# Ledger of designs, part 22: VH-VL binders against q9hk44

Target 1, 202 residues: q9hk44
Amino acid sequence: MNSRIMFIGGVPGVGKTSISGYIARNTDIDIVLSSDYLREFLRPFAPQESHLETSVYDAWKFYGDMSDDNIIRGYLDQARPIMGGINRVIARALANGEDLIIESLYFVPDMMDEMVLKNAFLAYVYIDDPDLHRSRLEDRINYTHRNSPGSRLAAHLKEYRTIMDYSMDMARGRGIGLYSTDDYALARQRLLDDFRKFVDRR
Short names: E, the ipSAE of ESMFold2; O, the ipSAE of OpenDDE; V2, 0.75 times the mean of E and O plus 0.25 times the DockQ between their complexes.

## First folded at step 8 (VH-VL; framework fv_utomilumab)

Design f3 (at its last look DockQ between E and O 0.75; V2 from the best seeds 0.00; counts 0 for: pae E 4.0 > 2)
Fold by OpenDDE, look of step 8:
Structure f3 (fold): chain C 202 residues (1-202), chain A 122 residues (1-122), chain B 108 residues (1-108)
Amino acid sequence: as target 1 above (202 residues)
Amino acid sequence: EVQLVQSGAEVKKPGESLRISCKGSGYSFTDYWISWVRQMPGKGLEWMGKIDPSDSYTKYSPSFQGQVTISADKSISTAYLQWSSLKASDTAMYYCARHEGYSYGWEDFDYWGQGTLVTVSS
Amino acid sequence: SYELTQPPSVSVSPGQTASITCSGDKLGDKYAHWYQQKPGQSPVLVIYQDSERPSGIPERFSGSNSGNTATLTISGTQAMDEADYYCQAWDRSDAHVVFGGGTKLTVL
């Protein structure tokens, strides 16, 4: 198999979109998918009042009061259809020998086929410093999301940090590399290097 | 040249504590994980657990969870395997082995220590 | 827990081809690695990632992995190839490493 597939997870503000673009440019991979758009793509097919119609940071409301458990439940509910789609997308790319990068808020390897996991480079990016995380959310308007106020997302830092912690634990438990973007430049270089090494051994 | 050098053979009695070591050289110690593998006399290889020396994260085999402690001192490029109380059944050869981190989706052991023979008898 | 099964022993005449199998549930969806261990020595990686040879390993060593079975093949087997061979995989579900029971290869 000659396909180069990278699946990178991370909550908003960690820099996964920028890193994915960086890697794409430095590896000549032309296709980069975002779970934000994949989610939009699925919405017309979702039942009315679907979990997909609610922001991930509000998904806990389906279960009652805000709690870590309810935040994660809401997150996973949204993740199921999206991850199912991502799994099929990666499978297709692998079958056709196509290169692909997918960056996603929804990062649930349990919802992926083993063959897909075997043949894709998986990584989860995170921010260790909550204050830095908040700052980067607020600054999104200046970079990747020019028409979306960062203050809106920053108000939901708690929910994102909860999801991040859960995802990091899952990733580590599943033998997936964690990359801190506290030092952004270092993180993206490390990811690029690791991805290249991954590809070179295949 | 990449090398893993383990501490020497040990002869112990049941109930005694023991720590054996594995020192890496010829590479960046924190860029690779270290696993410990047990081989009882005349038996096969058994994975015990692994450690990421960069942050000392550990993962144990269920069979060895709570039975041993794996640790590392990255300042001296050394990993450790220790028992608080040895049993006769702990008699075995113990190997340390290097493997890539979690980034690649595979864990093959490309370099091995020479092994440490631990004999536990009354 | 995930398990890998190997035949306890395989015999081959010099110059013939030896095949050692390793079986596990959907092992083909995992990477299989192989190690050679001679008496009194540490294991040596002879095949990694199903079919890749480390530097210094003779070309007569090859590997494959599909379905539920990985296979180590030694063509033109030599006396020096007599050893124990272990397959190994990594279970992503719990990040555990698993070894097969080992196969003793005898060169007659």
Scores: ipSAE 0.739, ipTM 0.892, lowest interface PAE 0.9, mean pLDDT 94
Fold by ESMFold2, look of step 8:
Structure f3 (fold): chain C 202 residues (1-202), chain A 122 residues (1-122), chain B 108 residues (1-108)
Amino acid sequence: as target 1 above (202 residues)
Amino acid sequence: EVQLVQSGAEVKKPGESLRISCKGSGYSFTDYWISWVRQMPGKGLEWMGKIDPSDSYTKYSPSFQGQVTISADKSISTAYLQWSSLKASDTAMYYCARHEGYSYGWEDFDYWGQGTLVTVSS
Amino acid sequence: SYELTQPPSVSVSPGQTASITCSGDKLGDKYAHWYQQKPGQSPVLVIYQDSERPSGIPERFSGSNSGNTATLTISGTQAMDEADYYCQAWDRSDAHVVFGGGTKLTVL
């Protein structure tokens, strides 16, 4: 049996975790990996130049003042070891004929092995409306951080949208679908339908 | 039911401008990319470039970058190939073909237009 | 700049198996697609994703792709199979499409 592999990219607040759960339930795929937890696993082993010890929204500080370029440099430093691990995880699933869903902040097409590019369903989720994105981040904080001192993740909307715009630009024309989650229910159904078509073509 | 209908044959002189069209029907036009393919007389197929009609994002083959313009008008389900100044070497058959540019497509051209013959002579 | 190489021609007798190759660096890591073009007609997709056959394409058409070479195989070749055949590759890292130079299949 051919492996059913889904690799969903997106920044915090776009709904990739919820969509991954929806897809898993509707396809009976049992294994869902999150790069947030893979990041925690890798921290004690990652090379220092990856700067995995800091949050992605602060990684630009190693390069100077906040700028789009420095935000992206910090993001890419962190992405390198995580994408390396993701490549190996997908390769193992493909070799074993096993199904897998990965959702990840770290989604860098230039760091994907060609067999990942050939055999995985690749999708990037985003939010068009910055105000909606801020609201989604604030909702996540309230749900996850019941005694939150404020909107910590929403304070970094600029960094996240810089990474999102970069990731969308890099994905364009590479057979990586871009899915707006401004209408969450529509987006999750489109993703499920497209994933099913992808697996039917293999 | 899926159809790609191209504009009719053209006879032009060097230096003239030209725009040819490819109209899609029987499917959701913005869900598929349109590629343009050149076939010179007696020669093989050459990919020229593609467009995503949903946002007009384009990719060109290096051989055709700067030589032609690919565009689309999604309101009328039509893609275009355009020259600002034709050369005799532009004499060829031009095909449009659709393919999926989304995560479930691998650039297989499942439907082709009938072709538009462009003849450029003095 | 990715290149695909096909033999310019292949000749077979009716009923025999025709084999048309398409060579490219690490082509097996990409998908290969195959098109048939008869004189005066638009190309028709006959094999996609290395080995899948579209609805309406006879079962005698098959495909494979490994290493540096994709192969279109026509078993029990018929006179109506006489045509030009093109391979095509897709490279998602560059988002570019490339065609092979074409192979004229002659059935004598």
Scores: ipSAE 0.380, ipTM 0.763, lowest interface PAE 4.0, mean pLDDT 89
ESMFold2 (binder alone), look of step 8: mean pLDDT 92; pTM 0.943

Design f4 (at its last look DockQ between E and O 0.78; V2 from the best seeds 0.00; counts 0 for: pae E 2.5 > 2)
Fold by ESMFold2, look of step 8:
Structure f4 (fold): chain C 202 residues (1-202), chain A 122 residues (1-122), chain B 108 residues (1-108)
Amino acid sequence: as target 1 above (202 residues)
Amino acid sequence: EVQLVQSGAEVKKPGESLRISCKGSGYSFTDYWISWVRQMPGKGLEWMGKIDPSDSYTKYSPSFQGQVTISADKSISTAYLQWSSLKASDTAMYYCARHEGYSYGWEDFDYWGQGTLVTVSS
Amino acid sequence: SYELTQPPSVSVSPGQTASITCSGDKLGDKYAHWYQQKPGQSPVLVIYQDSERPSGIPERFSGSNSGNTATLTISGTQAMDEADYYCQAWDRKTAHVVFGGGTKLTVL
């Protein structure tokens, strides 16, 4: 198999969309998919228990009081159908010899097929400084998603950082690189270099 | 030149504590995870656990969870394997080995220490 | 808990081809790595990622992995190849490393 597959995880405001564009430009990979669009496509077909009609930052409400556990339960409910679709999209790209970049809020290693785990470059992007993360959410309209007000998302920083911390814990020890975008230029270059090494080792 | 140099052989009695070391050189120590591998006399290789030296995150084999402590001091490029109370059944050769900790690593152990023989007898 | 099974021993004559197998449930969906260990020595990586040869490993060493079985193949086997050989896989979902029980290769 010659496919170059990158699967990047991260919560809103960490720069995963911008980094994906940078990687695509510098590798000449034509196909970049966002789970935002996959989510919209799946909503009319998804099981009711996934709660995909609700924003991820509100999904804890189906389980009771706001808590880290309930935030993660809501996130995982939404992730199941999305990750199922992502697994199949990657499998098709591998079978066709196609290159592909996927960037996704939904990044759950336990839900990744073995074929994905063996053949895709897996990376998780985060921001260490919570104040910087809030600032990036507030600036979102100016750099990505130009028509989505960042102040709405910044009100949910707690939910996003809970999901981020959980995702980073789940990535540990599984060969999933963690890339801090506190220094964005450094992070994107490190990610590009590591992806190239991955392709070269295949 | 990449090297993993382990501390010398140990002869101990049951109940004693012990810490053995693995010092990395010739590479960026925090770019690689360190695993510990046990080999009992006449037996095969057993993975005990691993550590990311950059932040000391550890993962243990279920067989060794609670039996040993894995730690690292990145300021001196050294990983450790430690027992609080040795048993005769801990008699074995102990190896350290490294693998890349980034998204392009597949836990192939490309360099190994020379081994530390631990003998526990009354 | 993922397990790997190897035959305890394999014997070949000098110059012949030796094949050492490593079996595990859907092992072909993981990467398999192989180590050579001579008496009194540390293990040495001889094949990684199913079939890749590290620098300095002779061309007579090769590997494959499909279905439930990975195979280390040594062509033109020499007396210096007499050693124990271990396969190893990584279960990425549990983050656990697993070794096979080892195979003693005897060159007669």
Scores: ipSAE 0.517, ipTM 0.821, lowest interface PAE 2.6, mean pLDDT 90
Fold by OpenDDE, look of step 9:
Structure f4 (fold): chain C 202 residues (1-202), chain A 122 residues (1-122), chain B 108 residues (1-108)
Amino acid sequence: as target 1 above (202 residues)
Amino acid sequence: EVQLVQSGAEVKKPGESLRISCKGSGYSFTDYWISWVRQMPGKGLEWMGKIDPSDSYTKYSPSFQGQVTISADKSISTAYLQWSSLKASDTAMYYCARHEGYSYGWEDFDYWGQGTLVTVSS
Amino acid sequence: SYELTQPPSVSVSPGQTASITCSGDKLGDKYAHWYQQKPGQSPVLVIYQDSERPSGIPERFSGSNSGNTATLTISGTQAMDEADYYCQAWDRKTAHVVFGGGTKLTVL
């Protein structure tokens, strides 16, 4: 198999969209998908219990009071149909020998087929510094989301950080690389280098 | 040239503590994970656990969880395997081996140490 | 826990082709690696990522992996190939490394 596929996870504000674009441009990969759009695509058809009509930061409400556990439960409910879709998309790309980058808030490798995991480069990007994370969320309006106030998302930093911590633990425990974007330039270069190495060894 | 050099053979008694070492050279030590593998006399290879020397993250086999401690000192490119209290059943050859672990997901052991024989007897 | 199963022993005559199998649930969806170990020596990687040969490994060594079975093939087997062979994979769910039980290859 000669397809080059990267699946990158991260909560809003970590820079995964920008990094994905950077990698795409530097590897001549033309197709970059975002789970934000995939989510919108699935919403009309998703199971009601997935609660995709609700923002991920509010999904805990279906389980009761705000808690780390309920935040994660809500996150996973939404992740199930999206990850199923992502898995199928990647499988198709592999079957066709197509190159693809997918960036996603929803990053649950356990919901993916083993064959997909075998043949895709997985990475999770994060931010260590909560204050930096907040500021990047607030500044989204100046970069990738020009018509969406960042203050709205920044108000839910706690929920995002909870999801991030959970995702990092999952990723680390499954041999998936973690990339801090506190130093953004360093992170994207390392990610690019690792992706190239991954592809070259195959 | 990439090399993993392990500490010498050990002869110990039950109840004694022990730490053996594996020193990497010829490569960037923090770019690769180190695993420890046990081989009892006349038996097969058993994975014990692994460590990322860059941040000392460890993962253990369920069979060895709580039985041994894996650590690393990246300043001297050395990984360690230690017992707080040895048992006769710990008698075995112990290998360290490196693999690429950062984001690649294949984890083959391309270089191995020469092994450290540990003998535990009364 | 994930497990890999190998035959305990395989015998071949010089010049014949030896095949050593390694079985695991959906092993074809994982990467299988193979190691050669001679008495008193450390294991040596002979095949990685199902079918790739490290530098210095003879071309008579090859590997395949599909379904539930990975296979190490040694064409034109030589006396020097007599050794124990171990397959190895890792479990994505736990990130645990798993070895097969090993196969003793005898060259008669």
Scores: ipSAE 0.760, ipTM 0.899, lowest interface PAE 0.8, mean pLDDT 94
ESMFold2 (binder alone), look of step 8: mean pLDDT 93; pTM 0.950
OpenDDE, look of step 8: ipSAE 0.726; ipTM 0.891
ESMFold2, look of step 9: ipSAE 0.511; ipTM 0.815
ESMFold2 (binder alone), look of step 9: mean pLDDT 93; pTM 0.950

Design f5 (at its last look DockQ between E and O 0.70; V2 from the best seeds 0.00; counts 0 for: pae E 8.2 > 2)
Fold by OpenDDE, look of step 8:
Structure f5 (fold): chain C 202 residues (1-202), chain A 122 residues (1-122), chain B 108 residues (1-108)
Amino acid sequence: as target 1 above (202 residues)
Amino acid sequence: EVQLVQSGAEVKKPGESLRISCKGSGYSFTDYWISWVRQMPGKGLEWMGKIDPSDSYTKYSPSFQGQVTISADKSISTAYLQWSSLKASDTAMYYCARHEGYSYGWEDFDYWGQGTLVTVSS
Amino acid sequence: SYELTQPPSVSVSPGQTASITCSGDKLGDKYAHWYQQKPGQSPVLVIYQDSERPSGIPERFSGSNSGNTATLTISGTQAMDEADYYCQAWDYSTAHVVFGGGTKLTVL
């Protein structure tokens, strides 16, 4: 039996964690990994003052002034080790026939093996409305991140949206599905349906 | 029933402009991508490029980049392939074909248009 | 650029098994799709995702893909199977669709 693998990308506040949980519950997939925890897992192995020790929204500082280009550079620097790990994790799951969902801020399919990509459902979730995005970041404390002030992340909305735009462009260039979570209920249902379709045709 | 219906055969002269069409029916037009494929007389299939009709995002083959323009009008479920200036070497059959996005793990063309023959001669 | 290579022609007697190969660098790491095209007609998808058969395609059509080679197999080949066959894949690095050169299958 073929493993069911979903790799979902999105910046904070878009609802990827909640959607991943929803899909897991509705497909009986028991393992859901988050890039936040994967990042923490890697930190002990990283050099002091490495890119992994810096928040993604501050990563541009390694390159000088804040700009879209430097934001993306910082993002990609952090993404490299994490994506490498994700690639191996998926490969392991595939080899053992295990089901897995991975939700990640770091969504860089170019850093993945084609064999892995061949056997995984990829999706990118986003928010079109920046005001809604800000609101959802602020409200995270009330839902998925109970001990983390949402105001801190909301202050970096620009950086997140820059990363989002970059990721969306990359995804579109490869025909990866984009899912707006402006209508959250619709988005999660659509993702579930599409994931099921993916699995059923294998 | 899913169908892709293309515009009729074209006979043109070098230097003329041309736009051919591909109309989709029997499905949600914006849920699938449309690719254009060229087949020169007695030759194989050549992928030209693709478009997402939902937002008109396009990707071209390097061989056809800058040579043609792919567009779509989702309001009438129609994709287009156009030339600003035809050459004799553009003489070929042109097919439109439907495919899903990469999220499903494949980009196979499950439905094809009937083809549009374009003949360019002086 | 990524390339797929097919033999230009394959011949088979009625009732025998025809095999058409498609070769590409690490093609097994990609999905291979196959199309049948008869003279004066549009291509028809006969195999997708290496080995999946669309509805309406006879069971005698099958596919496999491993290493550097995808194979379309037609068991019990019939006269009506005479056509050109094209393999197709997607190059992820460039996001380009790639077709093989095509194989003419002749049923003797």
Scores: ipSAE 0.673, ipTM 0.877, lowest interface PAE 0.8, mean pLDDT 93
Fold by ESMFold2, look of step 8:
Structure f5 (fold): chain C 202 residues (1-202), chain A 122 residues (1-122), chain B 108 residues (1-108)
Amino acid sequence: as target 1 above (202 residues)
Amino acid sequence: EVQLVQSGAEVKKPGESLRISCKGSGYSFTDYWISWVRQMPGKGLEWMGKIDPSDSYTKYSPSFQGQVTISADKSISTAYLQWSSLKASDTAMYYCARHEGYSYGWEDFDYWGQGTLVTVSS
Amino acid sequence: SYELTQPPSVSVSPGQTASITCSGDKLGDKYAHWYQQKPGQSPVLVIYQDSERPSGIPERFSGSNSGNTATLTISGTQAMDEADYYCQAWDYSTAHVVFGGGTKLTVL
């Protein structure tokens, strides 16, 4: 009777949205939240220093030349208000005994409340092969960038892979599972099985 | 039946190298992290570090960073703890133990090796 | 770094209840796990996730965790329960495993 909470992190193009749908269908979890729309909800209220008015792949520009450090700093500034909201959403689900799947670009373990770390199944999905990642960005449906969303996103592969590598390092340091989606069907089944094991230990 | 079987006791001199092993059986070796734990004579348990055998990612306790090397060979389901130059202060019992690789909150050590006694004396 | 504190020893008479505490800042926001170690043996998990028993652990072992303190409780203590007991948690900020200093349980 405990809440079944899954929080999947990943950059665009790694399949986190599709995997979330697969998990929802196979667990009968009705609520799936995407940080893409949480971001849009928060934009008119967020502090100016979060830079949520710009795309994550452009946020490094507030700090100087393109570098890994500036890309990550821009990412973390945007993540702070979104992760705060995600903490509150998970706390509500836990209090009400409700099940929830969250898939998010913004996946920062240092910003997760310890009760989230204790009670949620955490996973980070990624793609090893940069060429495969580029091709999947070209194919991605992006509701925020409707004109030519695949081509626009693929132009920012460097920024996304920098964020991905950083997020993988942080997740790994915390023992959070990393799931390669180079073989998508294997990855989604592995995630489903691991989520079920997590729930069974409670 | 889950088992972690460690290599036998070692008697060494200061300055010598040593590698001890921990072989897992009865489970999917790459689904679990392996930690190494030191217990000095008459003392408590000290976590040294851990390895994810699936990709050999390691994390060390600050007290042991740079002092030892943790590695694994997943093809034979074996983790290793290695010193390049032993000191007398390395005399201790060394345990391997496994924990789940998919969550912080499930990092209890459900199975432990039998321990490897390492004695370093002149 | 995060630290866990245990009393060095606890003594009980056979049949009585033993309580072993483990203290750490906001430990109730983490899982506490407990291990039993008898002389010359490897540690054995006796309680995980604050209060859960692995299969094969007697029901006289129980655990709780709230605020800054986790407690391992052994009811109807038997001579075979004489051992060292260690609590363990994870420091989420550093991703390090932390053990308490251990408690010697003596059954007189």
Scores: ipSAE 0.027, ipTM 0.645, lowest interface PAE 8.2, mean pLDDT 88
ESMFold2 (binder alone), look of step 8: mean pLDDT 93; pTM 0.950

Design f6 (at its last look DockQ between E and O 0.74; V2 from the best seeds 0.00; counts 0 for: pae E 3.7 > 2)
Fold by OpenDDE, look of step 8:
Structure f6 (fold): chain C 202 residues (1-202), chain A 122 residues (1-122), chain B 108 residues (1-108)
Amino acid sequence: as target 1 above (202 residues)
Amino acid sequence: EVQLVQSGAEVKKPGESLRISCKGSGYSFTDYWISWVRQMPGKGLEWMGKIDPSDSYTKYSPSFQGQVTISADKSISTAYLQWSSLKASDTAMYYCARHEGYSYAWEDFDYWGQGTLVTVSS
Amino acid sequence: SYELTQPPSVSVSPGQTASITCSGDKLGDKYAHWYQQKPGQSPVLVIYQDSERPSGIPERFSGSNSGNTATLTISGTQAMDEADYYCQAWDRSTAHVVFGGGTKLTVL
């Protein structure tokens, strides 16, 4: 298997979209997928009022009051179909020897096949500083999401950070690298270097 | 040159506490994880647990959970393995070993310490 | 818990090919690594990621991994290759590192 596959996770505002683009340009990988679009792709097949119709930051409402536990439950419910799709997409790419980068809010390695995990570079990007995180969410309209008010997402910073913490714990426990984007330039370079190292060792 | 240098051999009695060390050099200490591996006399290798020196995150084998404590001081590029109360059955060679901690998920041990022999006898 | 099984011993004559197996449930879906340990010495990584050789390891060492079995192969075995060999993998479900029981290779 000589395919170069990167699966990068992170909540909104951490810079995973920009980093993925950067890596793609510097590795000549032409295909970059986003879980946002994958989610949209799945929506026509979902039942009415399904978990996929609700924003991830409101998904806790299916379980009652807002709590860390309910936030994570809602997150995982949305993640299941998307991760299933991502797993198949990566498996296809591996089978055909195709290069691929996937950036995703939904990052649940437990929902992936062993072979997929073995042959893909997995990474999780995060922000330590909550104030910086808020600022970057607010500024999204100026960069990657020109028609989407960042203030709306910033209002749900708590939910995103809860998901981030959960995802970081999961990633770390499985030897998946955590990359702080507090220093964005450093983070994207480290990811690029590590991705190249991963590919070169195969 | 990458090196892991461990503390010297220890002779202890049951009930005594002990902390052994593993010092890394020749690389960025916080960029790699350190695992501890036990080898009882004439026996095989047993993974005990691992630590990320960057923030001291630890993970233990179920067999060693609660039995030992793994820690690190990144300011001096040193990892530790300690017992609060040694038992005779703790008599073994203990190795520290380095492995990748960034997204590789293969966790091969590319460098090993020379080992620390711990003997516990009454 | 995930377990790796190795034969306790393998014997070969000088110049022959030695094969040491490591068996585990769906081991082929994991990375297998191999270590050589000589008496009184620390383990040395000889194969990583199923079939990759670290710098300084002779080309006569090779590895493969498929199905439930990883194999360390030593072609043209030499007296200096006499040692204990351990396979190692990572358990996804627990994120634990697992070693095989080890194989003593004797060069007759």
Scores: ipSAE 0.571, ipTM 0.848, lowest interface PAE 1.3, mean pLDDT 93
Fold by ESMFold2, look of step 8:
Structure f6 (fold): chain C 202 residues (1-202), chain A 122 residues (1-122), chain B 108 residues (1-108)
Amino acid sequence: as target 1 above (202 residues)
Amino acid sequence: EVQLVQSGAEVKKPGESLRISCKGSGYSFTDYWISWVRQMPGKGLEWMGKIDPSDSYTKYSPSFQGQVTISADKSISTAYLQWSSLKASDTAMYYCARHEGYSYAWEDFDYWGQGTLVTVSS
Amino acid sequence: SYELTQPPSVSVSPGQTASITCSGDKLGDKYAHWYQQKPGQSPVLVIYQDSERPSGIPERFSGSNSGNTATLTISGTQAMDEADYYCQAWDRSTAHVVFGGGTKLTVL
């Protein structure tokens, strides 16, 4: 039996965690992995990795003044070790015939191994309406993250949307679907249906 | 029955403009990308570019970037290939072909149009 | 500028097995697709995703892809199989579609 692997990308507030839970419940996939936890796991074992110690919304500071280019450079520096770990996790799941859902802020197609690109269902979730995105960041405690104050993250909406726009551009034309969660119920159903089609074809 | 029906053959002079069309039927037009493929007389297939009709996102081959315009009107299930100024070297057969959308796209072209012969000569 | 290389021609006698190769750097890490084009006709997909056969394509068509080479195999080749055959891949680095140069299959 082939492994059923889903890898969902998205910035905070777009609903990637909630959608991953919905997909898991409706596919009976037991393992859902968040890159937020992978990053926390890596910090004590890589104390020399200064780019992992900084929040993604501050990572541009390694390059100078705030700009879209520096935001993206900081993001990519953080993404590199995390994507390396994600590649290994997916390779293990494929080797063992195991099913897996990964949801990740760090979603960089050029850093995905060819085996991942060939064998995993890849999707990127986003919010088109910036005001809705801010609202979801502010309300995340009531949605999926009980004690994580959304007002702190909402103050960094610019950084997140810069990363989101970059990631969407990199995903387009590379066989990676973009899913607007402005209508969350519609988005989750479309993702589930598309994942099932992917599994049925491979 | 899935069909891609292209506009008829064209005979043009250098410097003239031209738009050819590809109309899809028998499927949900916005669920599939449309690519344009050139075949020069006696030569192989050359990918020119593609469009997602759902939002008109386009991607061009470097050889054709800035040389042609790919567009779509999803309300009439039609994709277009357009030249603002034809050259004699544009004489070729032009095909449209579809492939499934992003999330599970493998970029295989399962259905092709019948082709549009474009002849550019004095 | 990912490139795919095919032999310009392959000849086979009726009933024999034809083998058409398509070479590209690490092509086995990509999906390879194959198209048949008869004179004056549009291309027709005959193999997709390395080895899958669309509905309506005879079982004598098969495909493989590993390392740097994909192969289209036609067993029990018939006169009606005489055509040009193109391999195609997708280059994820550029998001571009790439075709091979084509192979003319002659059935003598």
Scores: ipSAE 0.375, ipTM 0.760, lowest interface PAE 3.7, mean pLDDT 88
ESMFold2 (binder alone), look of step 8: mean pLDDT 92; pTM 0.947

